# Designs tried in a protein design chat: VHH binders against Tetrahedral aminopeptidase 4. Part 6

Target 1, 336 residues: Tetrahedral aminopeptidase 4, of Pyrococcus horikoshii (o58468)
Amino acid sequence: MERIVKILREILEIPSPTGYTKEVMSYLEKFLKENEVNFYYTNKGALIAGNHPKPELVVIAHVDTLGAMVKEILPDGHLAFSRIGGLVLPTFEGEYCTIITRKGKKFRGTLLLRNPSAHVNREVGKKERKEENMYIRLDELVEKREDTEKLGIRPGDFIAFDPKFEYVNGFVKSHFLDDKASVAAILDLIIDMKDELEKYPVAFFFSPYEEVGHGGSAGYPPTTKELLVVDMGVVGEGVSGKETAVSIAAKDTTGPYDYDMTNRLIELAEENNIPYVVDVFPYYGSDGSAALRAGWDFRVALIGPGVHASHGMERTHVKGLLATKELIRAYIKWKG

## First folded at step 1 (VHH)

Design c06 (framework vhh_lunsekimig_d3)
Fold by ESMFold2-Fast, scan of step 1:
Structure c06 (fold): chain B 336 residues (1-336), chain A 119 residues (1-119)
Amino acid sequence: as target 1 above (336 residues)
Amino acid sequence: EVQLVESGGGVVQPGGSLRLSCAASGFTFSDYYLYWYRQAAGIERELIASISSGGSTNYVDSVKGRFTISRDNSENTMYLQMNSLRAEDTGLYYCARDYTEWLSSYDYWGQGTLVTVSS
């Protein structure tokens, strides 16, 4: 197992639905301390890491994932929920999950259609999957609302879905490769560059609110001039993305990325023989989009490993993870 | 069950005005960010305006000051008032919903309404 895949597995196993990122941040703190990299938190809880006193390049990736929150305890003791982020419900049906109380107690459950037994519901195969007709089946002996209340579960408790990590023939399959794959690439790069990071005016920004659209809105070091977003590339019809390459986005839903920065990334990929594609994303936003809308005067570009089935049961390849890592390295070194 | 239905498109001369409507059903309208997108000839579908559940609005520079997005939660309807229309505004206009200020999932789109600005 490549080191980058081992790191990815470790962070995937830590639940981090948007709003509940303290556990994954604790992993990052330990990682950074072990590699002698300085860090601090912004007021919103983003973790900024780097050893240069005046960073001009910020490399940003997000640690938060799609998930849900307990909305209501139903009369039978099971749970109604509210999605966190753009979670595609049909692709999570039947997934196991962990309910995390505000006091940190954890319970297990499954996301299902309400009245899910085929023998009493002829609509199971045809009914649209939406929050109103789905629920979390709690793995506890409950028959009424009061039973679940006694366990300490309340509205506002987080629901984190199992990642279902598998590594086979170089392929990595898991929920939440968006964007933990990019985080793993950055962490693996930090190990490679730890003895020279102070030479480059770069900081790494681990964002906790990307999936709800405001992770990139604040908290940048005052010397920041360029933002390199590391978020997944898209694999599918009408796009160029490949699981075995790094995607360089020329444009997404919010418009073109910086022309000079994008061209430099392409040139660096070619000079270093890094597998890459250039892409235009029809339905895509990022922490870079959030930064620009918040009025930051940055040049912004986006790269990331090609991921198939984004926002559902995702897949990438170790070759795409390594390509992404090497392009980040090349850009940092080019900045001097 | 979830539906978004656009209306109000048509043919106008440069400098004219149109008001688009997006009627929604099958979900809690007030909880969502709402968006207007357009697909112009030879151009990818692009976000032009958004409105949050709290009423905060954003626009792309090309329409800022000319277009106004608004919502009526009691009628489950979103509007786009388009003034000072230009030939470049020609295209299919779509409404969409999401949980955030930027789109991470495009679960529901309407069929679109055609706006043509010509002499």
Scores: ipSAE 0.000, ipTM 0.121, lowest interface PAE 21.6, mean pLDDT 88

Design c07 (framework vhh_nb_b201)
Fold by ESMFold2-Fast, scan of step 1:
Structure c07 (fold): chain B 336 residues (1-336), chain A 121 residues (1-121)
Amino acid sequence: as target 1 above (336 residues)
Amino acid sequence: QVQLQESGGGLVQAGGSLRLSCAASGFTLDYYAMGWYRQAPGKEREFVATISSSGSTYYADSVKGRFTISRDNAKNTVYLQMNSLKPEDTAVYYCAAGEYDWSTLYEYDYWGQGTQVTVSS
């Protein structure tokens, strides 16, 4: 297994629904220490890494994932929930999950339609999947609300879905390739460049709040002038994304990316024979969008590996992961 | 069985050209970074060139502008085009494959047996 895929597998297995990122940040701290890269935390808990004292380029990727939170303990002891981020409920039905209490205890469960037994519910195949008619079936012997309260489960506890990682013929299938695929590309690149990072005015920003729209809103080094967002490319109808290439986004829902940065990325991909596509995303925002809306005076561009079935059971290819890594490298080296 | 087999080495006069090939068997190159290293008599093995699985290339300063690394994944082969050869390019040239994109011996998992290149003055 390619090192980039091995890193990706390791971070995918660490639950990090938005708001619960300390475990994945702990992995990143250990990784950075082992590779002799300096880091610090922002007040909101973003991790900034780099060995240059005056970074002008920030490369940002998000560690947080879609997930859910316990909303209510139901009369039978099982759980009603609230989604975290744009989780597509039908694509997660039947998925196993971990409930994480505020004291750190973990319980297992499954996302299901309420009254899910086909033999007593004629609507199982027809019912629209909404938060209101689904629940988390807890893998504990509970019959009433008080049973679950005794376990220490409360509203506000996190629910993290299993990633279901598989690596087959170069394809990586998993929930949460958005955006752990980009994080893995950056980490793999850090290993490659660790002995020369101090030569380039770059910092890496591991964002904990992208899936709820404000990860990129604050915390940048004061010397920052450019933001290179590394987030998934899109594969589907009306877009040019490929799982085997890095996507360079010219525009998303929030408008065009910086003209000069985008053209430089295209030129670098062409000069270095990196598989790439240029894309326009119809329904898409990023940490770059958040930074611009928060009033940061940055030039912003976005690249990332092509991901199929985004926000559901996702797939990419190791070629797209490596293309993304190489384009980040080329851009950093071009900055001097 | 995983193997890398170099070919195309030989004797050439200064200013001449050679094209080295590295054929992989027992696995597909699609997901591997590929590199060329050389070892001259009495010297340490040194980096020459690398090509990532995505096609990005990197060269040692001593060969930049004279050598070109390329890959043909359909033929499961990597090439090193060597132009404007100098006597100091005389060495055994080794092909390497690995999931890493670095210019050190440790980062490559598979190595060929080498091919001799001799450049006469």
Scores: ipSAE 0.000, ipTM 0.109, lowest interface PAE 21.6, mean pLDDT 88

Design c08 (framework vhh_7z1x_3)
Fold by ESMFold2-Fast, scan of step 1:
Structure c08 (fold): chain B 336 residues (1-336), chain A 122 residues (1-122)
Amino acid sequence: as target 1 above (336 residues)
Amino acid sequence: QVQLVETGGGLVQPGGSLRLSCTASGFTFSNYWMNWVRQAPGKGLEWLSGISTGGDSTSYADSVKGRFTISRDNAKNTLYLQMNSLQPDDTAVYFCAKSYDEYIWGSTMDVWGQGTQVTVSS
C-alpha cells in the first residue's frame, strides 16, 4: 500500500462531520510534530501549518465531512436527523453510523427509510429518500423517547457515517474522499519536503467548515497573496475529470479561477509530466469560493484528484492522488 | 429540462418595495431548498436568503435581515422575495437558485435562473 493511501485510510477512520473536527485535528497535530512542522489554530479552529515566517501562498484543504445531526428523538426512541452539508441520502441508505454525544459517548446506528420492512410497506422501493422519510435506527434497546434520553442522546449530537474504505487495484473507494484525499496528498508531501519547507513562502490551511460553506472565510496569515485550493476534481458526464489525473479547475459555479495562476499550474503539470486535465465545474463551490465572497484580495486556483460519485460512495485512484501531490510540490517550488 | 425564471424586477425609489418571483420547472420543487442571490454592478455574487423545503426554516444575510422576506408556494412551484425599505445599495441582478439544503454554501446551489434586474434610484 502506498504511503499516501495509508495516511488517507487513517484520516478516513476518524469521524469529522462539520462541527466535530477536534479528533481529526489531533491526528494532524501529532503528524505535524513528528515531521517538525510548526502550527497554530485560528480562532474558528482551522489549523495553519508551515515553517516559513511570511507565507505568501496558502494551500488549503478541508478536514470536515458530510454527516448529520440528531434533530429529534422519535416516540419509539429512534432518531430523526438533519443533514450536515449536501449529503446525497439515497447513496447513504443502509450505511452504519456513529452517534456522538456532546460528552463524547458513542452509539451505533443505521440510516433507513421510515417503516423500512418490505412486508408491511409497499412503498419501500418507490418512496423518495428525504429527511422526512428517513431516520437513524439505534443499536440500543429502546422503545420510547425516555429510553434514549437516559442514554444521554439529545438533539444537537453528531452523526458520522462509516467511510467504508477499500483499496483494490490502485482504486480507493470510500465516503469522504471529498476532501480527505486532498488532506492525505498534502500530508504525504509534507513528509517529502519537511527538510526544505522553511525555504518556501507557503503555509498549509486545514479547514474545518468547508462543507457548510464558510471554512475559507477567515484566518489567513496576513502575508497571504495566493490561495491554492486542493479539493476533489469531478468525474462524470460533461466534465473532463479522470480518477488517474489531477484536475485543474478553470471555473466553477462562482466564476473563473485566477487566469495566471491557473496557466502556471497547467505549465508546471506539462513540464513535469504530471497527468492532468483542465475542467469547468457546473455545480461546484469550495473554500476558495468562500474566501472570494468574504472579500479576500487573493488570486485563487483549485486543483484536486478526480473523484467519481461525489457526495456519495466515492472512488479515486492512487495515480490521481500522486498527481495531485506532485502538482502541489511543483507550484510550491515555483513560488520559492 | 430544469429551469428557473425570475420576474418582478424594475426601477424603484429608495424606501420602496418590490416582490420578486421565481418559477421552477423540470424538477420536484418541494424537495429542494430555494435561495436568492444577487450580483451588484462590478461586484461578486452575494447570497441573500434561503428557505427550507416546507417553508418552516429561513435564513438571511445580515445586509437584508429585517428588510427582505423569503417565501414559497409549493403548489405553484414558485419562490418569492418580498423586498422592503430598498436602498441604492440593493441595485443588482437577482437570481434564484436551487440547493439540497442551507448547510453547504455554493457547493449545493446547482441550478440558477437568468436573473431579474432591480434598480434603486431616485
Scores: ipSAE 0.000, ipTM 0.149, lowest interface PAE 19.9, mean pLDDT 89

Design c09 (framework vhh_7b2m_4)
Fold by ESMFold2-Fast, scan of step 1:
Structure c09 (fold): chain B 336 residues (1-336), chain A 120 residues (1-120)
Amino acid sequence: as target 1 above (336 residues)
Amino acid sequence: EVQLVESGGGLVQAGGSLRLSCAASGRTFSDYAVGWYRQAPGKQRVVVASISWGGSTKYSNSVKGRFTISRDNAKNTVYLQMNSLKPEDTAVYYCAADSYFEYSTEYDYWGQGTQVTVSS
């Protein structure tokens, strides 16, 4: 359990808001080299890994996370921002963040409501949280725009929120389990299977643009026939997801997943005594959705660990991480 | 490496009962699916009962209704309660941890076995 959780912690601590994935890709590149797995980059910066010359199955998970970008330096030197992806502002209020300049210099800050002091603002508890009424308070001695410009911060710089990782009683709590949990499951599986990967017509696709809807739109090996998306399962009202199990999605907002792939995943989970649920997601899209909309002639299915409080302060369980890993393994071996 | 140690075997009269224990060292047992297997002289090793991470149980048809598998994760131990024993239950009983739920490329860890002899 420590290894999958340790890998997850390591990748969570590397900032990767959509558009700024170079650092996390560097981690993956080193990981793959150490485990003797071949890889290459697509033109958009997706990392494709595998030891089989003609992969027919692509297993895809995304490395990019929700985040923000500096929009404007305010007159007092602090920062207005623009969200990257569907970040739920109230769930990130009070979170610490790192501002990353285009030259790689890093600064610290906090996401807050404008005029946040309760003793001078009676609206703090009632005001709706929107980009227009929030800001990033910069942890530097600044009083005017020119002070912050002098530090080298400019519009277009990335803002990455702290993951706030904690591992307690088998539970993993963190921002960005969507989808770094799935990436960790794949990486842990690669360690297990590295000596036999050349036997199976599989490639792993580490996607850098899922949270803005086009990570799955291009870059597949030309021999690809099936896409297995590994992305979070949903835990909540009206869904079956469990943090201790792998979710197998039969349908999301973009329609049903492939009938035969989905049934095979269910059968493999049952045959191997893997904890699983079958689910229908009401408000959900993935890199698989992007691939299908882009016109790829693939059969597509989606699995992933059950995640509670998605797009906010998330939680899963190590049992769900391992169940996901084992179902990916079973499907790869079935394809052999 | 996970080490499994079986105990509780012995000689019993037909119709009697025995409880086998399988203790694991190295890691918490709650992360394993665990099975009990048996091998009679001159025969292949066969599964008799298994218990998953979540506590779901499976039994072979030959022992269904007579044997009960259970787990105590606090004690890192899995049990096989064997009731209404028959002479054909005579075998060496092995505990196996299903490494499908482990980090390793190994899929099974095995104990050294415990002899169960049922006299008629």
Scores: ipSAE 0.000, ipTM 0.117, lowest interface PAE 20.5, mean pLDDT 87

Design c10 (framework vhh_6fv0_2)
Fold by ESMFold2-Fast, scan of step 1:
Structure c10 (fold): chain B 336 residues (1-336), chain A 123 residues (1-123)
Amino acid sequence: as target 1 above (336 residues)
Amino acid sequence: QVQLQESGGGLVQPGGSLRLSCAASGFTFSSYEMYWVRQAPEKGLEWVSTISSSGSTIYYKDSVKGRFTVSRDNAKNTLYLQMNSLKPEDAAQYYCARESYGYTEVLDAFDIRGQGTQVTVSS
């Protein structure tokens, strides 16, 4: 297995639903220390890494994932929930999950339709999958609300779904490739470039709030002029994305990305023979969108590996991960 | 050309300790996940420990957890296995292995290059 895939596997196994990112940040902190890269945390908990004293380029990827939170303990002791981010419920039905209490206790469960037995519910196959129609079944002997309260579970506790990582014939299948795939590409690149990072005016920004729309809203080094967002490319009908290539986004829902940055990325991909596509995303926002909306005077561009079935049971390819890594490298070196 | 050279094995009594070393050359050691695997007489090759390229993620076989400690020195291109409280069941030829180019459903394939180092636990 490629090193980039092994790093990806490691970070995927660490739960990081938006709002609960300290465990994954701890992994990144240890990684950066071992590779002799300086870092600090912003007030919101973003991790900024780099060895140049005056970075002008920030490369941003998000560590937070879709997930859920305990909303209510139901009369039978099982859990009603509230989604964190744009989690597509039908694609997570039957997924195993971990309930994480605010004191750090962990419990197991499964996301199911309410009254899920086909033998007593003829609606199982056609009922719309909404929060009010679903629940988390706890793997504990509970029969009433008080039983679950005694376990220490309460509203506000996090629910993290299992990633279900698999690597087959170069394909990587897992929940949360959006955006841990991009994080892995950056970490793998840091290993390659660690002895020369101080030469380039770049910092890496590991964002903890992208899936709820405000990860990119604050915390940038004062010298920042350009933001390169590394987030998934889209694979599907009406878009150009491929799992085996890096996507360069010309536009998303919030408008066009910076013209000159986008053209430079295309030119660098061509000059370095990096597999790429140029794309226009119809229903897409990023930390770059958040930065611009918050009033940052940055030039912003977005690239990332093509991901199929985004916000559900996702897939990409090691060739797309490597293409993404190489384009980030090319852009950083061009800035030096 | 990739080379892995194991050393540090020997004969110890039950409860004793040994420190194994693996000297790597011919590749960028700091870029590769490394493994310790062992093979006892008349048994198959079995995985003992994994350490990520950075050293931050470490896994152990259940039977050695708490007794063995894997570590690496990327500046010296060296992998180590500190073995404490050795048991007769730990007697085996020990190999270090680099991650291979392939993936398997159960385990990443092991790229074994060296002759290994023999660990004997006997009274």
Scores: ipSAE 0.000, ipTM 0.096, lowest interface PAE 23.2, mean pLDDT 88

Design c11 (framework vhh_7sr4_2)
Fold by ESMFold2-Fast, scan of step 1:
Structure c11 (fold): chain B 336 residues (1-336), chain A 119 residues (1-119)
Amino acid sequence: as target 1 above (336 residues)
Amino acid sequence: EVKLVESGGGLVQPGGSLRLSCAASGFTFSSYWMGWYRQTPGKQRDLVADIYSDSSTKYGDSVKGRFTISRDNTKNTVYLQMNSLKPEDTAVYYCAREGVYDYTSWDYWGQGTQVTVSS
């Protein structure tokens, strides 16, 4: 298995639903220390890393994932929940999850339709999958609310779904490739560039709040002029994305990306024979969108590996991961 | 504890030379950028020279060709060789260690050493 895929697997196994990112940040901190890269935390908990004192380029990817939170303990002791981010409920039905209490205790469960037994519910196949119609079945002997309260589970506790990582024939399948795939590409690149990283005016920004829309809103080094967002490319009808290539976004919901940055990325991909596509995303926002809406005077561009079935049971290919890594490398070296 | 101690400043006549030294302790010296800055009263600190961990260098426009920054990783020391000194080089010179957690300012500074170029 390629090193980029090994790193990705390790990060995917660490739960990081938006608001609960300290465990994944601890992994990143250890990784950066082992590779002799300086870092610091912003007040909101973003991790900024680099060895240049005056970074002009920030490369940003997000560590937070879709997830849920305990909303209510039901009369039978099982759990009602509230989604964190745009989690597509039908694609998570039947998935195992971990409930994480505010004191750090962990419990297992499953996301199911309420009254899920086909033999007593004729609507199982037709009922709309929405929060009100679903619940978390807790893997504990509970029959009433008080049983679950005694375990220490409360409203406000996090629910993290299992990633279900699989690597087969070069394909990577998992929940949360958006955006842990991009984080893995950056970390793998850091290993390659650690001895020369100080020569380039670049910092890496690991964002903890992208999935709820404000990860990119603050915390940039004051010398920042350009933001290169590394997030997923889109694979589907009406878009050009391929799992085996890096997507270069010319436009998303925020409007066109910076013309000069986008053109330079295309030229670098061509010069270095990196598999790429240029794409226009119809329904898409990122940390770059958040930065622009917050009024930051940055040039912004976005690239990332093509991901199929985004916000659900996702898939990409190691070729797209490597293409993304090489394009980030080429852009950083171009800036030096 | 990080410490930076400058030495080598003083009074010199125009056209003269001085060598500044900065002894560093409390961190892995070889892994950090080191720099020299200077400040005159009422003005902001200006970059004089940077030296990367790989010993590659960058100079401020006003000193390029006259000053040379170097480092000795075995002694944890950074140097600034100043040649062809001019009255406008008169300033307090500060040794600095960079850290990304202070992203646009050097995260540790020495006390400074006065350089005066006059008769």
Scores: ipSAE 0.000, ipTM 0.153, lowest interface PAE 16.4, mean pLDDT 88

Design c12 (framework vhh_lunsekimig_d3)
Fold by ESMFold2-Fast, scan of step 1:
Structure c12 (fold): chain B 336 residues (1-336), chain A 119 residues (1-119)
Amino acid sequence: as target 1 above (336 residues)
Amino acid sequence: EVQLVESGGGVVQPGGSLRLSCAASGFTFEDYALYWYRQAAGIERELIASITWGGSTNYVDSVKGRFTISRDNSENTMYLQMNSLRAEDTGLYYCAKVDYETYSGFQHWGQGTLVTVSS
């Protein structure tokens, strides 16, 4: 297994639904220490890493994932939930999950339609999936609300879905490739560049609140002039994205990306024979969108590996991961 | 309170050598990357050399093979050995520690030590 895929697998196995990112940040701290990269936390818990004293380029990727939170203990002891981020419920039906209490105790469960047995419910196959008609079935002997309360589960506890990582024929399949794929590309690049990072005015920003729209709103080094967002490219009808290439976004829902940065990224991809596509995303926002809306005076561009079935059971390819890594490298070196 | 004190500067002929020292206090020295900067008259401070926590070093191309950065964690001191000095190496040399723990990325600087290379 390629090192970039091994890193990706390791971070995917660490639950990090938005609001519960300390475990994945601990992995990043250890990684950065082993590679002799300085880091600090912002007040909101973003991790900033770099060895240059005056970073002008920030490369940002997010560590938080879609997930859920316990909303209510139902009369039978099982759980109603509230989604965290734009999780597509039908694509997570039947997924196993971990309920994480505020005291750190963990329980297993499954996301299901309420009254899910086909033999007593003729609507199972056609009922629209919504929070109000689904639930988390606990793998505990519970029959009433008080049974679950005794376990220590309560509203506000996190629910993290299993990533279901598989690597086959160069394809990487998993939940949460958005955006752990980009994080893995950055970490793999740090290993390659560790002995020269001091030469380039760059810092890396690992964002904990992207999936709820405010990860990029604060926390930048004061010398920052450019923001390179590394987030998934889109594969589907009406877009150019490929799992085997890096996507360079010219525009998303919040408008066009910086003209000069985008053209430089295209030129660097061509000069370095990096597989790439240029894309226009119809329904897409990022930490770059959050930064611009918060009033940061940055030039912003976005790149990332092409991901199929985004916000559900996702897939990319190791070639797209490597293409993304190499384009980040080329841009950093161009800035030096 | 972070303090950085440079020493070892002076006047030297082209081709000569000098060894600069940076004595540090007020922080856990072994946990930080450290930097040497040079400021010539009329130009912005330029990063010349760096050394990480584990001792990995980097140099600007113009000093590679001539300058050697090192650290002594037991003495809380960083060094810059400068050989084959050129007139263009003239300037104030600063050691620096970057404080990334503050959002500001504030640099702690010493007061500098002057190196003059002339005939």
Scores: ipSAE 0.000, ipTM 0.247, lowest interface PAE 14.1, mean pLDDT 88

Design d01 (framework vhh_nb_b201)
Fold by ESMFold2-Fast, scan of step 1:
Structure d01 (fold): chain B 336 residues (1-336), chain A 121 residues (1-121)
Amino acid sequence: as target 1 above (336 residues)
Amino acid sequence: QVQLQESGGGLVQAGGSLRLSCAASGFTFSRYAMGWYRQAPGKEREFVATISSGGSTYYADSVKGRFTISRDNAKNTVYLQMNSLKPEDTAVYYCAARYSYGPWSTKYDYWGQGTQVTVSS
């Protein structure tokens, strides 16, 4: 297994639904210390890393994932929930999860349709999957609300779904490749560049609030001029994305990315023989979109590995991870 | 009542060594990044080295391999070990403290008064 895939597996195993990112940030801190990269936290909890005193390029990827939160304890002791981010419920049905209390206790459960037994519910196959008719079944002996309250579970506790990582024939399958795949590419690149990183005016920004739309809204080093967003490319009908290539986005829902930055990325991919596609995303926003909406005077571009089945049971390929890493490297070196 | 007090400066011959110390008081030292800056006559203040609250270090290219920054949280002190000194290292050296850590902030919360380092040929 390639080192980039090993790093990806490690960060996927750490739950980080939006709002609960301290554990994954602790992994990043340890990684950065071991590789002698300086870092600090913004007030909102973003982690900024780099060894140049005046970064002009910020490379941003997000550590937060889709998830859920306990909404109420039902009369039978099991849990109603509220989604965090654009989680596609049908693709998570039957997934195992961890409930994380505000005091740090962890409990196991499963996301299911309410009244899920086929032998007593003729609607199980055709009922619409939405929050109101689904629940989390706790793996505890509970029969009433008070039983679950005694365990210490309360509304506001986080629910993190299992990633279900598998590596087969170069394919990486897992929930939360959006955007842990990009984080892994950056971390693997840091190992490659650690002895020369101080030569380039770059900082890395690990964002904790992308999936709810405001991760990129604040916290940039004052010298920032360009933002390179590293977030998934899209694979599907009507888009160019491939799991084996890095996607370079020319446009998303919020409009075109910077013309000069995008053309430079294309030129660098061609010059360095990096597998790439150029894409236009119909339903897509990023931390770059958030930064521009917040009024930052940045040039912004977006690249990332092609991901199939985004916001559900995702897949990419190690070739797309490596292509993404190499394009980030090429852009950083070009800025030197 | 916040104080940063530098010491250990002086006159030294080229090739020599000096150890600067900065004693901090009036804030929770362990939560602050500590840095050293220097200013030579007729030049602007320039970055020398920083150490995060977690112990990660960063150095200016001009001093990398010659200077070492370290901290002792029990003594509320940051150090700069300066080896293989050159005449161009002659400057007033300032200790600085900032909440959180990282090398890019020009928003240091606290600055010392400085200590003179003079390297003769």
Scores: ipSAE 0.000, ipTM 0.207, lowest interface PAE 12.7, mean pLDDT 89

